# Designs tried in a protein design chat: VHH binders against q8pxy1. Part 3

Target 1, 323 residues: q8pxy1
Amino acid sequence: MMDPQIERKLIEIMRVIHESDKPIGARAIADELNNRGYDIGERAVRYHLRILDERGFTRKHGYAGRTLTDLGENEMNDALIGDRFGFVISRIEEMAFRTTYNPETDKGDVVVNISYFDKDDFETVIELISYTAHAGYMISPRVRIFEEDSLEMSLPPGKIGIATVCSVTFDGLLLKAGIPVEPAYGGILQIENKKPARFLDLISYSGTSIDPIKIFMNRTPTSVLEVLEKGEGKILANMRQINSSAYEMTGKILKKAEKVGLAGCITLGEIDEYLLGAPVETGKFGAAVVGGINGICALEETGIEIETNPISTMLDYQTMKEI

## First folded at step 1 (VHH)

Design e1 (framework vhh_etentamig_d1)
Fold by ESMFold2-Fast, scan of step 1:
Structure e1 (fold): chain B 323 residues (1-323), chain A 123 residues (1-123)
Amino acid sequence: as target 1 above (323 residues)
Amino acid sequence: EVQLLESGGGLVQPGGSLRLSCAASGFTFSSYAMSWVRQAPGKGPEWVSGISGSGGSTYYADSVKGRFTISRDNSKNTLYLQMNSLRAEDTAVYYCARESLWFGELTPYFDYRGQGTLVTVSS
């Protein structure tokens, strides 16, 4: 364990390296950090890079500089989440604001999750995501595939990326209509007879620095495959709270989205009433939406190694293809 | 809010030069790595060049290395691409692109692109 000031500098250095898609040297890192308000010289950066090398977080490329290792990328992701209290809510707000998709025109940008997996698993990935989406446990059956030569993503050799629609797209659709949405909980939802029954577990978005969906993926098992086969089991879902004055307009917007294939709103609650066992604040109603990554959860259940960045970026919905 | 506006494209003869510019607005320009991406008629997009937020690091596709130079002026919120020794195969629409800085992303993504500027290399 090093001094907290040193640990913070290591995190910032890793962030600079992560933001560069080519090896980056100590002088360039120092210049970038000074541009961000840090008073640090090249010699100090070289010292910190040696610490990162020793921890296995960086790899040397001779005169070209450093890149992050797989261990470093994982540590960076965890460190950034831990260092940015409230980041999840801020990211949801920003992505909702950036959503331009209009269901009436079928044009504009939607919020997506990005997942990465081994190229050899491609056929299984497409098949299970398609099946899960058409069963109604994802937001949309449209995806975008990123191959090794994709310019929109820098992928390691042997990997393929896939973008799937994120439930935050609904927050954006509602915001465009003047309706503020409060993310309340991520959770595990019990399905019985192909219908939502109750939330088995809930994590508040306001009470965590880590996305509740990531927590559930790592700790609480889903059974999406069981739901697909038998109509009973556990899926990921999110609970939102909306002011009671927007009740009728919310219903109309979600119905329009459903007609163009943006489904995934499982149910709307009644004003001032709990929804599927989840608490709802007075003056509000709840909206339960499927997690946009239930197809990814199904893949993990088969033992496929897949990494997911939820609420990752914006994509033009017309560039996504139905599978 | 975020805007990227390319300019400087046009018709040029083989062996000629062009300088492309990209005016950025609506974000803290110096905090973002920037790239140039091109798309030739009937082909998929090709990454051309990238530059770090400070301008301290630059990198190039092998197809343009030694001929193209990327630079930026953070005081003017402007990205540049100096293109020398142009070839017919450099004919493409050139896009200015911003790299994503979202936390939790392991792989950089180009989250904003300009409208593009057409470069035609022909006699």
Scores: ipSAE 0.000, ipTM 0.199, lowest interface PAE 14.3, mean pLDDT 80

Design e10 (framework vhh_etentamig_d1)
Fold by ESMFold2-Fast, scan of step 1:
Structure e10 (fold): chain B 323 residues (1-323), chain A 123 residues (1-123)
Amino acid sequence: as target 1 above (323 residues)
Amino acid sequence: EVQLLESGGGLVQPGGSLRLSCAASGFTFSNYAMSWVRQAPGKGPEWVSGISGSGGSTYYADSVKGRFTISRDNSKNTLYLQMNSLRAEDTAVYYCAKVTYEIRGDTYYFDYRGQGTLVTVSS
């Protein structure tokens, strides 16, 4: 189960690290937290630092201690601004509930990821996102562009924002049909001969303060470009668990969504069986879906700097344009 | 339905002060971070300030830091911006925004915004 107390302590540890002018160790962190009213010892801080290391929020500097990564700085900033936006499961549930998209009508709101990048990279960004989407490694080829003068997004000078469809949209589609969906894992999926082979790495959505996809962007490199060129390599994907009684209905809904271009469900597992190496609970089946930002990962592989926030907000799908 | 209603704008002389208010409805106000965004004539929108749902954390654009103070009263579902030492360059329509995410300290997305309130700093 999610422990809000642990997540709050992780944020406070990151704050202490951020405020340090130099790498800081577990003992110094514990002492500072005790001065701020937390009852926490060095051993507990070392445990939490390992969690932060695993999430890609901190970097080790030998005996000198830890510093925040760019990902860690962003998570801390997001948590301070959003207060209640730090828990990924809660965010997924909120966004799924807010999803109104109906594949029968091709109308309604979808869940989106938001990224921003240097405007000089615009043509490359659009081209590579388009190729990745049409190759089947994103949810949709529809995007929404936010320019400097956009009323919906404020950007630093010289930047452009882009919204891409998030896989949580499928959770929302299924929820609206009466099918509860449990997010299970975000991960790195091996593609071979243009087909899914196995998950190489998995992070559970349970007990995380931020989307596992953000963690993988900093932890395990993707090779989306290799997949596009050769049909083999590593992409971002996630897995859901769904009650076995909904198997037939789930397949029908996903097939309808695919017919209107909202694709990305890579495979459905068998009831009670592992899917692509990922564990599935008894009484459930797995559904593997491509990550909504694989095109962004491909851009990062070329050295383009992009900041991305997964599961960001809702957009009317009809306001998104095919690229 | 989310609604945001800004008020408190007007004409003020350089060096003067104004307090903007934003009345929020249609959502659980204390659960969401809020921001003030402004748009000067002929310019794109500029983020001014942000505040966490609890009010425990506040952030400011460098252009207003030390002059503006963001605050909120969760019991009244109201967001405030106290603007001191106003300059001609602060002239803009000011919008209250329900921020979905701040991606980085200098980049943000606005989920909802109100109709705005005009602030004119002129002699």
Scores: ipSAE 0.000, ipTM 0.305, lowest interface PAE 12.1, mean pLDDT 80

Design e11 (framework vhh_etentamig_d1)
Fold by ESMFold2-Fast, scan of step 1:
Structure e11 (fold): chain B 323 residues (1-323), chain A 123 residues (1-123)
Amino acid sequence: as target 1 above (323 residues)
Amino acid sequence: EVQLLESGGGLVQPGGSLRLSCAASGFTFSSYAMSWVRQAPGKGPEWVSGISGSGGSTYYADSVKGRFTISRDNSKNTLYLQMNSLRAEDTAVYYCAKGRYFDWLPSTYFDYRGQGTLVTVSS
């Protein structure tokens, strides 16, 4: 019944109310949301607060504003940590643990994203994904295609599926080697002269169930095609933090992975230093890697209809073919 | 914890009808698209039908279009599949699947797939 955009705004408003140490009004809520990158006015916040009141999620305090009810607090927490609006850190941990890939042997399972598209678009999809991967803006040039009549995957009629390597594979690869990795941020990375320049937007993995792809597409769209054509524009990338004691071993492992076509790590930061404008905790270094679906973003930019499930499943890397 | 429980399967003659049900719990049912997926013995899973969270949009595989009807009752947290004009090739275990929020297409990875219900179409 409710528009998806309205539901998302309701959750974000509840989050702001939850984080307030006292009752909060519509203007203060709007200001905080705008500070977090949402384009919303006081009038719209008042409209959404009325919906929250009607559902029993908020309590009125006259001119002082609103607080969350127990029901509203439970609903907000469920929305933030559940699977309802996308990505959660527990999913990253699960997939990293299930990763068995060893770059020394080129054997084992990697984490993949799954995308679906109209079979009439097949040639264009393969060409753009190949081009994006070989330009260095995807994790690997290996993909796996699932036909409409495949015994391995259930697809709607007229659709083809494609698996692309997910950046969470690096978390799993390092975990297998005994190196704990902290996912820090998903983000939009500015490319200038074919080189990474800075993160423009960052979404913390901590405390979010919201798919970074959906947020960025709505607020700060990618321009992968512009990057491919001109060496300037915006791509998806993510940042992780690793303990300084693992610096040398991490570099060695990532070089081995690159040798076998797993080459999404753009930049390793210096110990205790910001990386590409993103903060790094003392005693750690940052690692910035490309988003596994930049080729899919390029397809969307051409107007091709494509649906994507990020961090979708595990696949044996040897069953994936270079394109 | 998300739970899905399918029921309504059984033995039926060719040309007969069955109605499958899926009882959902542990999440806000009306906020999620739902799907039916089937798997015949020795074959991979086949997507059958999907329905939006509101019930306003429905989708069907060509093999079942015109014969099967997907529906939902959000007040009862229940998904249904009405199967008419059943054929031998419809013999399979039928699974209820929770989709992504606002995603009507079945994922290749169903974290919250139920136990399934067996439908056998035989003379």
Scores: ipSAE 0.000, ipTM 0.122, lowest interface PAE 18.2, mean pLDDT 79

Design e12 (framework vhh_etentamig_d1)
Fold by ESMFold2-Fast, scan of step 1:
Structure e12 (fold): chain B 323 residues (1-323), chain A 125 residues (1-125)
Amino acid sequence: as target 1 above (323 residues)
Amino acid sequence: EVQLLESGGGLVQPGGSLRLSCAASGFTFSRYAMSWVRQAPGKGPEWVSGISGSGGSTYYADSVKGRFTISRDNSKNTLYLQMNSLRAEDTAVYYCAREKYWSGLFPDYYYMDVRGQGTLVTVSS
C-alpha cells in the first residue's frame, strides 16, 4: 500500500468498525461509508479489510464480520488524534466550499452555528441576541428559529434551536472570489471605548484538536454583557491571514458584504503588520472577525443553559429573519 | 439549484397501497443518504424511513416496518416509498429529505439539509 488515499480509506473503515456495537461485514461497512459521503463499493471494502487483517488491526468473526483488535484500537486512537488536529481545519474548508452566498445578489447559503435552549428562555434569548447583533458583536442580525416540530433540525424535547451566522461564511465568500484564506487564530479580544484594542489570548487553528471557540467557552470567560453596557470587556474573535496580492479585492468584497448585513469583519490589518497584537506572516495581512456566537456568550453570562455547535451547517441566508 | 420534488400522494382506502416518488436535481444524488419524513395534521414531524447512498442499507420506523419499502434509482436520481397496508394513522404530508452523516468525533445536530415541498397522503373511505 503506497497511496495516501488508500491509507485514509483504511482509517475510515476502522472508524466504522470501532463505532459498531457488534461485528460488522463488508456490505454494511460500504453502506455506512456511503451514508458518510464516500463512494465505496463492497469489493473495495473487502480489499481494504484484507489489508487491515494483514496488519493485525482487525479480527474475523466468521460470517458475522470483523471487530478491531487491541492493536487496531491503538492505531485508531493514534489516527483519531491526527484526524482531530486536521478535523477543525477540514470542517472549515468544507463549510467554506459549501458557501454559495453572493453579496451582489443577496442570495445563497451561509455557514451557521446552531444553539439550543429551554423554551422558557425564549424571550430573553431573542432579546440578548438581538441586542448583541445590533451592537456589532455578531456576524449578522439575521437568525433562524427551530421549534421542536421543525423538519430541518432534530432537537431534544422542550428545546428551541437558533441558527446564527458563522464567521466561516467570510472564508467561503472570499473563496468564491478566488481568494485563499488561512484561519490563523481563535481568541479573546479586548474591547475599549466600543473599539477593538488587542487580543488577550490566542489559540492557533493548526495547534488544536477542538475548535478554539469551544476551548475559550471552557477556559476564559467572556464579558459580552459588560461590552454591551459600558463599551469595555472581552468578546470572542477570530483572525485570518490572506496573501497581500488579494488586499484590494478582499476590502471590496467585505464592504459589499456589510451592505447586506454581514458586518462581522471589525478590523482589516495592513500588509506585513501585526493585527491587534496577533502575529501575521510576511507577505500577508490579517483580518479580525467577531465570533458568530458572542450573543450566546452573553446568554451564558446570565446563567442561561445553552448548548452550541459552531460551524454546524448551511442555511439559505434569505430564510433567516432579522431580529 | 438543489431541488427535491415529491409526487404520488392522494386519497386511498384503508388497506390500500401507494407509491411515492421524489425527483432530485442539482447534486450528486448517489453520494447522499435519503429519508422520508411525514407530518400528520396537528402533529410534529415523524421520521419514516432512510436509505444509504448506494441503496444497500435501509432503515424503518417501528410504526411502518414490514408495511413500507424505501428504494432508489441512482441512474434516474429518484427516491421511492412503497406504502402497503395503509392505515388511517398514516395520513400525513410526506417529505423527501437529503441527509449528510458525520463520523461523530465532534457532535453535530442531525439535520436534514434539503427537503422537498411534500405530497399529501390521505387514508380514508
Scores: ipSAE 0.000, ipTM 0.153, lowest interface PAE 18.1, mean pLDDT 79

Design e13 (framework vhh_etentamig_d1)
Fold by ESMFold2-Fast, scan of step 1:
Structure e13 (fold): chain B 323 residues (1-323), chain A 122 residues (1-122)
Amino acid sequence: as target 1 above (323 residues)
Amino acid sequence: EVQLLESGGGLVQPGGSLRLSCAASGFTFSSYAMSWVRQAPGKGPEWVSGISWSGGSTYYADSVKGRFTISRDNSKNTLYLQMNSLRAEDTAVYYCAKDYPWLRGSYYMDVRGQGTLVTVSS
């Protein structure tokens, strides 16, 4: 069955069942859907429930009604993902707006990623993040450490948290100066002779409900350790598009940020030209920036188990310590 | 500006001992792993020993294991290499460097000083 109206009703019925704390019957489902503005009767709901039963998405509990199966939960969650296209762009816009850091005063909040790891790995984590940052493959050598008993963060027992500066901080710096920035692509960037060569893979921020960094972790692995050792390999990077009128101002702001330890702008492209193989719209130029978690990628390459929430929160940059 | 200044080298008889020092400045010394790298006459550089940022973990090349001891004093921003039971084969210029032991299969030195010459000869 490929009728879009029927498929929509099936998904909405599954949502009502999911939200129920107990098995739910056709009458109650119909009443709830009508309360949500849908014009559907009990007989139509019973017809759709049969289809869900046949697909293995619902389980019948006699007169008590139906619950979702594991397959049904997965199907509903997959359907809900489609409704979240653009979520990553919205998150980037929110965090850029919340950025208050001013490179002239060295004060204000930056956007951070939060990573969690076993406390036994602490020394290796600090060393490798520090090395990656000072080699130029992270935004900043400043981090904030969260202990298991921290009042600022609820950590699982035996875990330590680390905050690293997120590249969205640059979007915020530019926005504060009156320069709108369009996030374009997250990507895997090839490094050759310690210089950026080309993007090997690109994921548009506007076309995904999942952060590109999580997608890359499963598709095209990084080789940050190889880059640190040999000056060649693959790192995380992202690209922004900015209106050509802001070209000189953007360069000045990014250079000023670099002087206070917010580095990682790899290069600015020419107006109307592709940057490192990535497409740029007419009337704009590209700005390529290293991913804020390349040091975390290097740790994963060593076999360390580490969990990361990218574009996680805001932190006062002055509370972050250089490593 | 990152600076590393090695000292403590000299002429020593086989079986003798020397202690090398490296004074670090211009960076947060306590946040970096440090290494000793040497270059013998007619050879390329070779990694000798490494120490974690806290001093809790130490690593050694097989050629020096059991004879050399790496240590650090983060309060003084100083790295040390205690060399015992010296052999003619240990003759080299010794350099202090920022490095990580798990990268030792390939040569990487972020910053090194002028080096200190160790000559083991009769």
Scores: ipSAE 0.000, ipTM 0.136, lowest interface PAE 17.2, mean pLDDT 79

Design e14 (framework vhh_etentamig_d1)
Fold by ESMFold2-Fast, scan of step 1:
Structure e14 (fold): chain B 323 residues (1-323), chain A 122 residues (1-122)
Amino acid sequence: as target 1 above (323 residues)
Amino acid sequence: EVQLLESGGGLVQPGGSLRLSCAASGFTFSSYAMSWVRQAPGKGPEWVSGISGSGGSTYYADSVKGRFTISRDNSKNTLYLQMNSLRAEDTAVYYCAKGRYTSWKLYSFDYRGQGTLVTVSS
């Protein structure tokens, strides 16, 4: 509830303290912040340090100054991750937590991507998304359409919105079964003879402030249309890492999900082995999943203007219609 | 309202070259993918090539890869097909199409023009 400008200064003060190898005082903090372009004096720093003390984020060391507490260290790390590197990871964690879909009942909320396109392209969009989904290159053939008068979506005039199932749904599904999942990489996957061959390009989720899939949509060309026609080409896919202890349970859950609507897990790797050329940490196995927007990539390949927000929101899977 | 007018066809010797043009009107040309489709005498329509609205992505049928080049000039609302190393099997009426894909089932001829005849013979 604090003023946003004050909150930003508190975070910067905590950053200076974190970077110090010794307890640091208000004058030294002020001098360092001024070197970083902040116009702040010792008295203002003392005021902010008092707030951090009250929140339990800093500890006094007499005349030597302050250090971060464990709570302060966690708060600063969360703030730094959220601002630069961890927004996508935090969003994945949030959406996985909000997932309620149960493959035993075929009920509950799934994570969706939202795309917007010109209403004149509607029939083409539906046909190509259907084709891509039934070919096995999307998570589900179920979509939800948002018309320009929809109360749920603030659409630009003349646009239609479409929700498609996001691969983060699998993270949530496994989390609800007690299996923690690490999103490792977004990537471009080579298809040969209608089968996955290798990852050609990988972006780590730990090193980006934007979804790797969104980066690929803007930079690296897919050839989903070529895959649909010839069984060879490039699609979007993601790699997850899961602890080896969950190997059998993961396989059972994903197989159940596939039978009742959610398909798109391309393959599970062997414990401690690379999967499709992507590295896997010791004690873990990889899971490769198609990107939930390959049908959207196919539309972009035809030159249709389409804007996509990946990992956008939750929808009740029962409200999504098969196409 | 949507109008497509193809030109540039004619008689050419095997191994020769031709450049086809398609003048488009009645829609925002730069916002739509464009395709070339051909129909040989007594055969069904065959997709030849496609280009994205921006021109940044191009696609070709295996029968023409390395020989044909699709391009567009969005300032002139014009689509082009440069055809090199022509073969007798390339003999067909060539049509310009709005917003088409590689699958024949997704082609609609509602927005195709009158076509332009290409004959490859001695």
Scores: ipSAE 0.000, ipTM 0.127, lowest interface PAE 17.9, mean pLDDT 79

Design e15 (framework vhh_etentamig_d1)
Fold by ESMFold2-Fast, scan of step 1:
Structure e15 (fold): chain B 323 residues (1-323), chain A 123 residues (1-123)
Amino acid sequence: as target 1 above (323 residues)
Amino acid sequence: EVQLLESGGGLVQPGGSLRLSCAASGFTFSSYAMSWVRQAPGKGPEWVSGISYSGGSTYYADSVKGRFTISRDNSKNTLYLQMNSLRAEDTAVYYCARGSKYYFRSGYTMDVRGQGTLVTVSS
């Protein structure tokens, strides 16, 4: 085990790399840390970067410097999220800000959920996620698979990881266009005739220290398999509020996203009107999006054991594979 | 041309068993997920069971789970449905249907389905 002071310095170095918009070298990292009040030289930073490389947290880009791997992003975020109480909205804001995906070019980073399962369940997992996505109850049919020998992510023996697109990606798309988005509710949405009908249960983002989607996974059973079979049943969804002045532009951005496979069965409400039974503040309209993990809910309904970290990290959408 | 031919239907008593077969031709069978869909007289079609292109993954409607088993033989281009503990409500025409290249695609009704085979469960 390393000295605790070394572990703290590793985290601070990862923060500097994370905040850089390009690969960053040891001298630049040292200069930035000194500007933040740390007394550290370039040679010490190089020593710490080698430790981060060995742990799989950073990737070297020749003389251009280092970037964080997905594993490095997760490690930094785990270290920062020690106080999770009341910060779900801050997490959504952070991930929306980090979203760079542009549907005009089909390039950039999207927000993803990460799920882990036994490798023996691989075919069932891929089949149900694909089926759920193509039915319109996931954000995208693109996923990324992390095998136990992956250099990008350290997995427990016998496990496989899968990344699925998170609905917070839409918050990021809108933010990039200058449109502020307010998270309102996570909930259970009734589907009838393959269309959203009404929210059956709602949890306010401002009233919880735990992601509402995780609460619903434990409280109220979904029936995603029933929806896939009959076009009727219960899925996870969330709702957000947007200022009425952004109504037209929001619609345009969401239509562009749909053309590149980022759809998620989106429903927009009318200005000042309730959306699917959920209350909307005066001067705003609601936007409802299916939860990014409905395919995972379908797997849980079959009895498969799967662990999910929602709003987990960023991935380059071009590295995600159509299934 | 793409063709699916079902066989194995017939009259059976409640609690009995039947095995349905579907012979596929005109496409690379091993590259497609397959389904069984049924339609009872005077009712709409109901999806019954599905199987991945390799045969490693299967899933079932709640109404048949634990009683029916879907399987395939890619070397013979044949899909099967083993039906056990049959009930009067299982009476329907059973259709073999082709899914997507690898997976099912809900909201896109499979254009390719067979002519059907009648299963009658009666005392």
Scores: ipSAE 0.000, ipTM 0.150, lowest interface PAE 14.4, mean pLDDT 80

Design e16 (framework vhh_etentamig_d1)
Fold by ESMFold2-Fast, scan of step 1:
Structure e16 (fold): chain B 323 residues (1-323), chain A 123 residues (1-123)
Amino acid sequence: as target 1 above (323 residues)
Amino acid sequence: EVQLLESGGGLVQPGGSLRLSCAASGFTFDDYAMSWVRQAPGKGPEWVSGISGSGGSTYYADSVKGRFTISRDNSKNTLYLQMNSLRAEDTAVYYCAKDTEYWSGEDYYFDYRGQGTLVTVSS
């Protein structure tokens, strides 16, 4: 479990590492933080360094210590201009509240991710996203395309935009039905024989100011192309925790969503049991959902440059077209 | 993509020896310290041994010091644990770990580690 105090400690640790002109170890970091008025020991710093390593913010250099990654530099710089802790959770809550989609009627607004790419890559982008979606590793095969002359979106010159359905749509579906959902983790999920096996890496939504899925994209640990070809490899997935009293209703809603093309729920856990190796709080059950941008990850794996804004906006699902 | 593949576990008599291996891929092996962590049935994880990226520094838990030897072959991207004078209390699943001293599952944050290899010491 993460809290705001831990997040502030992580930013201060990154600041110490940034100010070092060579790799710095846990003891030296603790000593510097104590000089800055923090009451923290080497063991606690070591614990926090593991969290930073997990998020891709730091790189380990044997026993010599850590340096910041480019992602870590960006996170620290963003934090310096304001308190961004909990921003992702607040964004998820906002978008879930704005979700109006009803799987029984197949009408309403869904949450989307927006990606931008060079227009010369258009055919490859559409083909690979379609392939990934129809293989079951995206939320929906429906997309919305925004061209340079689109009145709906301002695009950089030479770029095309594409909207893909975001997994936060499920948070909204469940909220609409009166079921509160806790976003727990974004992660890397191992697929074996075309089935989910276990989470290999998890980042808490409460423990970062950057979407965990964006962190994983920047670290490039996915192998979506391998999964599409061989049925084994690594994809992006999210895990949610839901109160046990909503177990039956949650299953029913997710099954209805699957029937109308929102088929991103990989698996639903049992009450009080860990799901795919991920911890679940007592009195709850887990729900593992594919990341809405696995097709974008596959494109990045081919070397195509794509900028992605996850949990970007709302779109009427009926205006999105199957590919 | 980080992958760790462990081997060398098995059933052995008290006083016997085993050598565990861990084949690493998907990262620059020489840049990272590596560890062995074990988990006995019904118990929490226990850090066993660690080695620096260059192999110049090694560290051991008091329970295994003098009996176990950690080593690495950076040309083969392989980590080893030579286990001598094995005792019943050494029975555990042994995990190869990158960038961590301990099993991290209890922290709600998982790191990259292998599938583990079972070592059973019994008569």
Scores: ipSAE 0.000, ipTM 0.101, lowest interface PAE 18.7, mean pLDDT 79

